# VHH binders against Sushi domain-containing protein 2 (SUSD2): the designs that were tried, part 1

Scores and structures below are computed, not measured.

Target 1, 195 residues: Sushi domain-containing protein 2 (SUSD2), of Homo sapiens (Human) (q9ugt4r445to639)
Amino acid sequence: RLASAFGDPHFVTFDGTNFTFNGRGEYVLLEAALTDLRVQARAQPGTMSNGTETRGTGLTAVAVQEGNSDVVEVRLANRTGGLEVLLNQEVLSFTEQSWMDLKGMFLSVAAGDRVSIMLASGAGLEVSVQGPFLSVSVLLPEKFLTHTHGLLGTLNNDPTDDFTLHSGRVLPPGTSPQELFLFGANWTVHNASSL
Positions, changes and structure headers below are counted from each chain's first letter, unless a header gives other numbers; antibody chains are not in Kabat numbers.
F, E and O stand for the ipSAE by ESMFold2-Fast, ESMFold2 and OpenDDE, each averaged over both directions (binder to target, target to binder). V2 = 0.75 x the mean of E and O + 0.25 x the DockQ between their complexes.
[cut] stands for letters that were removed.
Atom coordinates printed by the task and the answers are left out, and those that the model quotes come from them; centres of patches stay.

## First folded at step 4 (VHH; from t11 with E57T S58D)

Design u3
Fold by ESMFold2, look of step 4:
Structure u3 (fold): chain B 195 residues (1-195), chain A 122 residues (1-122)
Amino acid sequence: as target 1 above (195 residues)
Amino acid sequence: EVQLVESGGGLVQPGGSLRLSCAASGFTFSSYAMSWVRQAPGKGLEWIGRIYSGGSTDYNPSLKSLVTISRDNSKNTLYLQMNSLRAEDTATYYCARHPWGYSYGPDAFDIWGQGTTVTVSS
């Protein structure tokens, strides 16, 4: 099953719920205890050509680790446009290869425009550029059913519980914009858990 | 022409150290995970450890304190550092390439070197 995050930033959960959460900072997109899978994203204001910030935010980086795998971060490239990949916090240089067999994951890069990651569990990520921001898609195999948490929701074929807080409390589907901000802020990454 | 060539073997005293090299050619070395494997006289193959394309390693638990695997992707070279050698470390040492893809097991190798022999004796 597929979930995505893109734009300002707009989220489509694994069960099909749509929402927008215009926060600043680092957030949990997905945690799954089944394989110790963690996906985090950074949301920031965009930078206009004159150096000023946009009024809204979007995704500028995403990071992933599963179990004791290598840690991969994909972020917007500052100088050249496109995407930049960090492996264990060090920038990767792709001069003569377009794929790498990493610990716990397979990484593929297309011309700086698209990065694909296949994890040992069968989970997959695809990251691409969308205007001043990045777009991320997450694909999970069926074994993750009932095992996901975070801004991308609970994968259980029931969209009514996609706004589940850390505590397990579920916000109703008709939640106001103010309560949706509470949901987004509830999944903030703190320093000790940052990838 | 895909080729792996080990070097650096020889006779070494007990307690000594030795570094083996594996020169790779004919393929994009920096994309692949690589392993070292050894075979003592009269014994089966023993997996030593693996290094992924980004430098992360996995080791045979019984050997992990005795060996260090590294790679230099710019030189297409894989290394095995061995310390505190004992007579039981006498073996032919091979480098091997892992194929990529989930359809292969974690212990599958598609390309092997010819091996280099290490003898630990007085």
Scores: ipSAE 0.368, ipTM 0.764, lowest interface PAE 2.8, mean pLDDT 82
Fold by OpenDDE, look of step 6:
Structure u3 (fold): chain B 195 residues (1-195), chain A 122 residues (1-122)
Amino acid sequence: as target 1 above (195 residues)
Amino acid sequence: EVQLVESGGGLVQPGGSLRLSCAASGFTFSSYAMSWVRQAPGKGLEWIGRIYSGGSTDYNPSLKSLVTISRDNSKNTLYLQMNSLRAEDTATYYCARHPWGYSYGPDAFDIWGQGTTVTVSS
């Protein structure tokens, strides 16, 4: 099942719910206790090609870890408009290779603007540059049904519970933009949990 | 041609240390996870440990305190540092390449070296 976040940023949950959340900070896109999968994203104002910052926010970094796997962060490169990839907090160079077999994951980089991450669980991520922001797609195997939470929702073929808070409280479909902002804010990553 | 060549084996006294090397050629070494495995006389294969392309390592819990695996991607070389060697560490030591997606099980390795023999004896 596919979920995505792109643009300003627009979210499409695993169950097909659409919403926009323009928070600034680090947020939980996905957590799954099944494999201890964690996907976090940083939302910031974007820098346009002319050097002007956008008023809205977008995703500028994505970090992923599953269990005791390596930690991979993909972020926008400030100077080049391309991508930087960090492995356990160290910047990787792809001058000699375009892929790596890492602990618990496979990493590939294409054309400097797209990164694919395949996890041992079968989960996958694709991070690409689109304009001043990142686009993130997360693909989960069916075994993750009922085992996900975060901004990308609960994967269970029920879109009515996609706005589930940390507490387990479910906000109804069609919740107001103000409430959606609170929903998004509810999934802020605390410093201690930041990948 | 894809090839792995182990070296550094030999006779060592109990309590001694030894560092084995594995020279890789014919493929992009830096992209692949690598393992060390050993086979003692009359025994089956025993997995020692693994190092991923990024430098992360996994070890056999029974050997973790005695071994360290490292790699130098610039030299296409895998290393196995062994300390406090015992008689039971006598074996032929192999380096092996992991194909992606196959870190465990019977298909965990697709390329093997010829091995280097370590004999621990007083």
Scores: ipSAE 0.271, ipTM 0.682, lowest interface PAE 1.4, mean pLDDT 92

## First folded at step 6 (VHH; from u3 with A33S)

Design v4
Fold by ESMFold2, look of step 8:
Structure v4 (fold): chain B 195 residues (1-195), chain A 122 residues (1-122)
Amino acid sequence: as target 1 above (195 residues)
Amino acid sequence: EVQLVESGGGLVQPGGSLRLSCAASGFTFSSYSMSWVRQAPGKGLEWIGRIYSGGSTDYNPSLKSLVTISRDNSKNTLYLQMNSLRAEDTATYYCARHPWGYSYGPDAFDIWGQGTTVTVSS
């Protein structure tokens, strides 16, 4: 199953629910207890050519860890363009290799603007540049057909519980745009300094 | 030609320390996970530990207090630091390369060195 986040930022959950959440900060895209998988993203305003911030936000970084794997962050490069990859909070230099066999994951970089990560569980991430922001795709194998949590929803073939709060409470069907913003804000990362 | 060459073996007294090196050539060393493996005389192979491309390590629990594995990607060199050596650590020590990608398990090796001999005796 595939879920994605792109634009300012638009989300498509694993069960097909679409929503937009124009927050600023760091958010949980996915937590899956089966493999102790965590995926987090940073949303912030883009910079226009005249130096001013955009009105909306989009994803500028994403980080992943599964169990006790290495921690990988992919973010927009400051002044060099393209993507920058951090391994355990240290910037990697891809001058001599296009792939790395890391603890718990396989990392590859294509064309300087696309990063692919395959986790030991079979879960995968693809990160690319989209305008001033990132586009993120997450693919889960069928064994994750258990309770997942986060902005990318609950993978159980039932889109009605995709808006599950961190507490476990499910927002009702027909949630208003204001209540959708509360869902997004509910998944704010407060203690994750690993980004 | 892909090659792994171990060095640094020799005689050491019980309680001593020894650092082994493995020089790699003919491939992109920085991309691959690497392991150390040893074989005592007349015995089977014993996996010591694995170091991933980014420097993270896994160790055989029976040997974790004895060894530290490190790598220097700028020198294409893998290291094994051994401390508090005992007679039972007498063995031939090999470095080995894990195959690329997730298509292989942690104990699958496609390239081996020829080994370096460590003898622990008074």
Scores: ipSAE 0.340, ipTM 0.749, lowest interface PAE 2.8, mean pLDDT 81
Fold by OpenDDE, look of step 6:
Structure v4 (fold): chain B 195 residues (1-195), chain A 122 residues (1-122)
Amino acid sequence: as target 1 above (195 residues)
Amino acid sequence: EVQLVESGGGLVQPGGSLRLSCAASGFTFSSYSMSWVRQAPGKGLEWIGRIYSGGSTDYNPSLKSLVTISRDNSKNTLYLQMNSLRAEDTATYYCARHPWGYSYGPDAFDIWGQGTTVTVSS
């Protein structure tokens, strides 16, 4: 099942719910206790090609870890408009290789603007540069049914519970933009939990 | 041609230390995870540990305190540091390459070195 986040930023949950959340900070896109999968994203104002900052925010970094796997962060490069990849908080160089067999994951980089991450669980991520922001796609196998939460929702073929708060409280479909903002804010990553 | 060549084996006294090397050629070494495996006389293969492309490591719990695996991607070389060697550490030591997607079982390795023999004896 596919979920995505793109633009400033627009979210499509695993169950097909669409919403926009324009917060600034680090947020939980996905957590799954099944494999201790964690996907976090940073939302910031973008920098346009002319050097001007956007008014709205977009995703500028994505970090992923599953269990005791390596931690991979993909972020926008400040100067080049391309991607930087960090492995356990160290910047990787792809001058010699375009892929790496890492602990618990496979990493590949294409053309400096697209990163694919395949996790041992079968989960996958694709991160690409789209304008001043990142586009993030997360693909989960069926075994993750009922085991996900975060901004990308609960994967269970029920879109009515996609706005589930960290507490487990479910906001109804048709939630107002103001309440959706609070929903998004509810999934803020605290410093201690930041990948 | 893809090749792994182990070196550094020899005779060592109990309590001694030894560092083995594995020189890789014919492939992008920095992309692959590598393992050390040993085979004692009359015994089966024993997995020692694995080092991933990024430098993370996994070890056999029974050997973790005695071994350290490292790599130098600039030299296409894998290392095995062994300390406090015992008679039971006498074996032929192999380095092996992991293909992606295979972490366990007989297919966990696709390329092997010829091995280097370590003999621990007083």
Scores: ipSAE 0.783, ipTM 0.892, lowest interface PAE 0.5, mean pLDDT 93

## First folded at step 14 (VHH; from z1 with S33A)

Design n1
Fold by ESMFold2, look of step 15:
Structure n1 (fold): chain B 195 residues (1-195), chain A 122 residues (1-122)
Amino acid sequence: as target 1 above (195 residues)
Amino acid sequence: EVQLVESGGGLVQPGGSLRLSCAASGFTFSSYAMSWVRQAPGKGLEWIGRIYAGGSTDYNPSLKSLVTISRDNSKNTLYLQMNSLRAEDTATYYCARHPRWGSYGPDAFDIWGQGTTVTVSS
């Protein structure tokens, strides 16, 4: 099953719920205790051609770890367009290779603008450039059913509980934009859990 | 043309240390996970440890305190540092390449070196 985040930023949950959350900071896209899978993203204003910030935010980085795997972060490159990959917080070079066998994951880079990550669980991420921001897709095998939480929702074939807060409280379908902002802000990453 | 060539073996005293090297050629070394494996005379193969493309390592639990695996991707070279050597560490030491993810099992090796012999003796 697929979920995605793109644009400023628009989210499509694993069960198909659509919402927009224009936050600034680091957020939990996905946590799954089954395999100790964690996916986090950073939302920031973009930079326009005149050097000023956009009014809205979008994703500028995404990080992933599963169990005791290596930690991979993919972010927009500051110096040039395209993507930059960090492995355990150190920048990687892909000038000589397009793929790497890492601890607990397989990493590949296509054409400098797309990064794919396959995890030992069978979970996968694909990250690409979209305008001033990232586009992120997450693919989960069926064993993750009922085991996910975060901004990408609860994977259980029931979109009515995709807006579940950290406390377990569920916001109803059709909630207001102000209440959706509370949902998004509820999934803020704290320093101790940051990847 | 794919080759792995070990070097640095020889005679060492008990309690000493030794660094082995493995020179890789004919493939993109920086993409692959690599292992060190040893074989004592008359014994089977014993896995020492693995280093992933990014530098993370896994070790055989029984050897973890005695060995350190490292790599220099700019020189296409894999290293094995061995400390506090004992007579039972006498063996032929091999470097081996793991196939690309999804090919064969995680303990499979598709390319081997010819080995370098380490003898621990007074």
Scores: ipSAE 0.510, ipTM 0.822, lowest interface PAE 1.6, mean pLDDT 83
Fold by OpenDDE, look of step 15:
Structure n1 (fold): chain B 195 residues (1-195), chain A 122 residues (1-122)
Amino acid sequence: as target 1 above (195 residues)
Amino acid sequence: EVQLVESGGGLVQPGGSLRLSCAASGFTFSSYAMSWVRQAPGKGLEWIGRIYAGGSTDYNPSLKSLVTISRDNSKNTLYLQMNSLRAEDTATYYCARHPRWGSYGPDAFDIWGQGTTVTVSS
């Protein structure tokens, strides 16, 4: 099942719910205790090709870890419009290689603007540059049913519970923009858990 | 041609240390996870440990305290540092390449070296 986040930023949950959240900070896109999968994203104002800063926020970095796997962060390169990849907080160079077999992960980089990450669980991520921001797609196997939470929702074929707070409280469909902002803010990454 | 060549084996006294090397050629070494495997006389293959492209390592729990695996991607070389060697560590030591992605185990390799022999004896 596929979920995605893109633009300023627009989210499509695993169960097909659409919403926009324009918070600035680091947020939990996905957590799954089944494999201890964690996907976090940073939302910031973007820089356009002409050097102007955007008025709204978008995703500028994505970090992923599963269990005791390596930690991979994909972020926008400063003022270059390309991608930078970090492995365990160290910048990687892809001048001579386009892929790496990492602990619990397979990493591939294409054309300098697209990164694919395959996890041991079968989960997958694609991160690509779209204008001044990143687009993120997360693909999960069926075994993750009922086992996900975060901004990308609960994967269970029930879109009515996609706005589940960290406490487990479910906001109803049709929640107001103000309440949706609070929902997004509720999934802020705390410093101790930041990848 | 893809090739792995082990070196550094020889005779060592009990309690001694030894560092083995594995020179890789014919492929992008820095992309691949690599393992060390050994085979003692009359015994089966034993997995020693693995190092991923990024430098993370996994070890056989029975050998973890005695071995360290490292790599120098600039030299296309894999290393196995062994300390406090015992007679039971006598074996032919092999370096092996893991496929790009998939299973990790003593039989999950696509390229092997010819091996280097280590003999621990007083």
Scores: ipSAE 0.849, ipTM 0.913, lowest interface PAE 0.5, mean pLDDT 94

## First folded at step 16 (VHH; from n1 with R50V)

Design r1
Fold by OpenDDE, fold request of step 19:
Structure r1 (fold): chain B 195 residues (1-195), chain A 122 residues (1-122)
Amino acid sequence: as target 1 above (195 residues)
Amino acid sequence: EVQLVESGGGLVQPGGSLRLSCAASGFTFSSYAMSWVRQAPGKGLEWIGVIYAGGSTDYNPSLKSLVTISRDNSKNTLYLQMNSLRAEDTATYYCARHPRWGSYGPDAFDIWGQGTTVTVSS
């Protein structure tokens, strides 16, 4: 099942719910206790090619870890242009290789603007540059049914519970933009848990 | 041609240390996870540990305290540091390559070296 986040930023949950959340900070896109999968994203104002800063925010970095796997972060290079990839907080160079067999994950970089990450669980991520922001897609196998939470929702074929807070409280599908902002803010990454 | 060549084996006294090397050629070494495996006389293959492309490692729990695996991608070389060697560590030591995004363990290798022999004896 596919979920995605792109633009300013627009989210499509695993169960097909669409919403926009324009917060600034680090947020939980996905957590799954099944494999201790964690996907976090940083949202910031973008910088256009002409140097102008966008009014809204978009994703500028994505970090992923599963269990005791390596930690991979993909971020915009200087908030403009291509991608920069970090492995366990160290910048990687792809001058000699376009892929790496890492602990618990497979990393592939294409043309400097697209990164693919495959995890041992079968989960996958695609990160690409689109304008001043990142586009992120997360693909999960069926075994993750009922085991996900975060901004990308609960994967269970029920779109009505996609806005689930940390507390377990579910906001209705027709929740207001103001309430959706609070929903997004509810999934802020705490400093101690930042990848 | 893809090739792995081990070196550094020899005779060592109990309690001694030894560092083995594995020179890789014919492929992009820095992309691959690499393992060390050994075979004692009359025994089967034993997996020692793996080092991933990024430098992270996993070890056989029974050998973790005795070995350290490292790599120098600039030299296309894999290393096995062994300390406090015992007679039971006498074996032929092999380096092996894991296939691209393959499984890990003693049955998940696509390229092997010819091995280097380590003899621990007083």
Scores: ipSAE 0.878, ipTM 0.935, lowest interface PAE 0.4, mean pLDDT 94
Fold by ESMFold2, look of step 16:
Structure r1 (fold): chain B 195 residues (1-195), chain A 122 residues (1-122)
Amino acid sequence: as target 1 above (195 residues)
Amino acid sequence: EVQLVESGGGLVQPGGSLRLSCAASGFTFSSYAMSWVRQAPGKGLEWIGVIYAGGSTDYNPSLKSLVTISRDNSKNTLYLQMNSLRAEDTATYYCARHPRWGSYGPDAFDIWGQGTTVTVSS
């Protein structure tokens, strides 16, 4: 099953719910206790060519860890364009290779504008550049059914509970813009849990 | 020609330290996970540990206190630091390459070096 985040930023949950959440900061896209999988993203205003900020936000970085795997962050590269990959908070250079066997994951890069990550559980991420922001896709095998939380929703073939808060409270369908912002902000990453 | 060449073996007194090197050539060293394996005389293979392309390591729990694996991708070289050596550490030490993403067990190695012999004796 697929979920995605792109644009300013638009989210498509694993069960197909669409929404936009225009926050600033770091957010939980996905947590799955089954494999101790954590996917987090940073949302920021974009910078226009004249140096001013965009009015909305979008994703500028995404980070992933599963269990005790290496931690990979993919972010927009300012100086060279395209994407930059960090491994355990250190920038990786891709001068001679297009793939790396990391602890608990396989990393593959294409032409500086697409990064693929395959995790030991079978979960996968694809990250690409979309305008001033990232586009992120997350693919999960069936074993994650009923085991996901975060901005990408609860994978259980029922989109009506995709807006589930940390507390377990479910926001109803037709949720107001204010309540959607509450849902998004509820999944803010705190420093102790940051990847 | 893909090669792994170990060096640095020899005679060491009990309690001593030794660093082994493994020079890699003919492949993109920086992409691969690499392991050290040893074989004591008359015994089977014993996996020591792995270092992944990014520098993270995992070790055989029984050897973890004795060894440190490192790599220098700019020199295409893998290292094994051994400390507090005892007679039971006498063995031929091999470096080995893991195949591209898949099984990481010792049985999955696709390229081996010739080995370097370490003897720990008074």
Scores: ipSAE 0.494, ipTM 0.808, lowest interface PAE 1.7, mean pLDDT 83
Fold by OpenDDE, look of step 18:
Structure r1 (fold): chain B 195 residues (1-195), chain A 122 residues (1-122)
Amino acid sequence: as target 1 above (195 residues)
Amino acid sequence: EVQLVESGGGLVQPGGSLRLSCAASGFTFSSYAMSWVRQAPGKGLEWIGVIYAGGSTDYNPSLKSLVTISRDNSKNTLYLQMNSLRAEDTATYYCARHPRWGSYGPDAFDIWGQGTTVTVSS
């Protein structure tokens, strides 16, 4: 099942719910206790090619870890418009290689603007540059049914519970933009949990 | 030509330490996970541990306290540090390449070195 986040930023949950959340900060896109999968994203104003800052926010970094796997962060490179990849908080160089066999994950970089991550669980991520922001796609196998939470929702084929707060409280479909903002804010990454 | 060449083996007394090296050539070493395996005389292959491209490691639980695997990608070299060696650690030690992500057991190798022999004896 596929979920995605792109733009300023627009989210499509695993169950197909669409919403926009323009908070600034680090947020939980996906957590799954099944494999201790964690996907986090940073949302910031973008920088245009001319150096001007966008008025809206977008994803500027994505970090992923599953269990005791390596931690990979993909972020927009400052002022270059390309991608920078960090492994366990160290910047990687892809001058000699385009892929790496990492602990618990496979990393592939294409053309400096797309990163693919395959996880041991079968989960996959694709991060690409789209304008001043990142586009993120997460693909989960069926075993993750009922085992996900975060901004990308609960994968259970029920779109009505996609706005589930960290507490487990479910916001109804058609919630107001203000409430959606609070929903997004509710999934702020705590400093201690930041990848 | 893809090649792995182990070195550093020899005779060592019980309780001693030894550092083995594996020189890689003919491929992008920095992309691959690498393992150490050993074969004692008359016994089967035993997996020692793996180091992933990023430097993270996994070890055979039975050997974890006695070995450390590291790598220097700038030198295309894999290392195996062994401490507190015992007679039962006598074996030929091999470095091996994992061709594909996902399996790191003793059957998940496509390239092997010729091996370097370690003999632990008083």
Scores: ipSAE 0.874, ipTM 0.931, lowest interface PAE 0.4, mean pLDDT 94
Fold by OpenDDE, look of step 16:
Structure r1 (fold): chain B 195 residues (1-195), chain A 122 residues (1-122)
Amino acid sequence: as target 1 above (195 residues)
Amino acid sequence: EVQLVESGGGLVQPGGSLRLSCAASGFTFSSYAMSWVRQAPGKGLEWIGVIYAGGSTDYNPSLKSLVTISRDNSKNTLYLQMNSLRAEDTATYYCARHPRWGSYGPDAFDIWGQGTTVTVSS
């Protein structure tokens, strides 16, 4: 099942719910205790090609880890408009290679603007540059049903519970923009949990 | 031609240390996970450990305290540092390549070296 986040930023949950959240900070896109999968994203104002900063926020970095796998972060590169990839907080160079067989994951980079990550669980991520922000797609196998939470929702074929808070409280469909902002803010990554 | 060539084997006294090398050629070494495997006389293959492209490692629990695997991608070379060697560490040591996004462990290799022999004896 596919979920995605793009633009400033628009989210499509695993169950197909659409919403916009313009928070500034680091947020939990996805957590799954099944495999201890964690996907986090940083949202910041973007910089247009003409140097102007956007009013709204968008995703500027994505980090992923599953269990005791390596940690990969993909972020917008300063100045170049391309991608920068970090492995365990160190910048990688892809001048000699386009892929790496890492601990618990397979990493591939295409044309400096697209990164694919395959995880041992079968989960996958695609990160690409779209304008001043990143686009992120997360693909999960069926075994993750009922085992996900975060901004990308609970994968269970029920869109009515996609706005689930940490507490387990579910915000109803059609909740107000103010409440949606609170939902997004509720999934802020705390410093101790930042990848 | 894809090739792995081990070196550094020889005779060593019990309690001694030895560093083996594996020179890789014919492929993009920095992309691949690499393992060390050994075979003692009259025994089967024993997996020692793996190092992934990024430098992370996993080891056989029975050997973890005695071995360290490292790599130098600029030299296309894999290393096996062994300390506190015992008579039972006498074996032919092989480096082996894991296929791209393959399984990891003693039976998941697509390329092998010819091996280098280590003899631990007083």
Scores: ipSAE 0.862, ipTM 0.922, lowest interface PAE 0.4, mean pLDDT 94
Fold by ESMFold2, fold request of step 19:
Structure r1 (fold): chain B 195 residues (1-195), chain A 122 residues (1-122)
Amino acid sequence: as target 1 above (195 residues)
Amino acid sequence: EVQLVESGGGLVQPGGSLRLSCAASGFTFSSYAMSWVRQAPGKGLEWIGVIYAGGSTDYNPSLKSLVTISRDNSKNTLYLQMNSLRAEDTATYYCARHPRWGSYGPDAFDIWGQGTTVTVSS
């Protein structure tokens, strides 16, 4: 199953629900206790040519760890317009290799603007540039069915519970725009869980 | 030609320390996970540990307090630091390359060095 986040930021959950959440800060895209998989993203305004912020936000960084794997962050590069990859909080330089066998994951970089990550569980992450922001796709094997939480929703073939809060409480279908913002803000990353 | 060449073996007294090196050539060393393996005389192979491309390590729990694996990607070199050596650490020590992810078989190595011999004796 595929979920994605792109644009200002627009989300497509694993069960196909579409929504927009224009938050600012760091958020849980996906949390799956089955494999201790965590995917977090940073949302912020884009920078216009005159140095001012855009009206909406979008994703500018994404980080992933599964169990005690290495931690990979992919973010927009500030000088080159492509992607920058951090491994355990240190910038990687891809001068002679396009792939690395890391602890618990496989990292591949294509054309300087697409990064692919395969986790030991079979979960996959693809990050590319979309305008001033990132486009993030997450692919999960079937064993994750009923085991996901976060902004990318609950994978259970039932989109009515995709807006499940951290507490387990489900916001109903037809939730107001203000209550949808509550769902997004509910998944804010706190300092102790930050990748 | 793809090669791994170990060096640094020799005679050492019990309680001593030794650092082994493994020089890699003919492939993109910085992409691959690498392991150290040893074989005592008349015994089977014993896995020591792995270092991943990014520098993270995992060790055989029986040896973890005695060994440290490191790599220098700028020199295409893998290292094994051994401390507090005992007579039972007498062995031939090999470095080995893990196959690339996607060709991954359980517990398989695709390239081996020829080994360097460590003897721990009074």
Scores: ipSAE 0.557, ipTM 0.839, lowest interface PAE 1.4, mean pLDDT 82

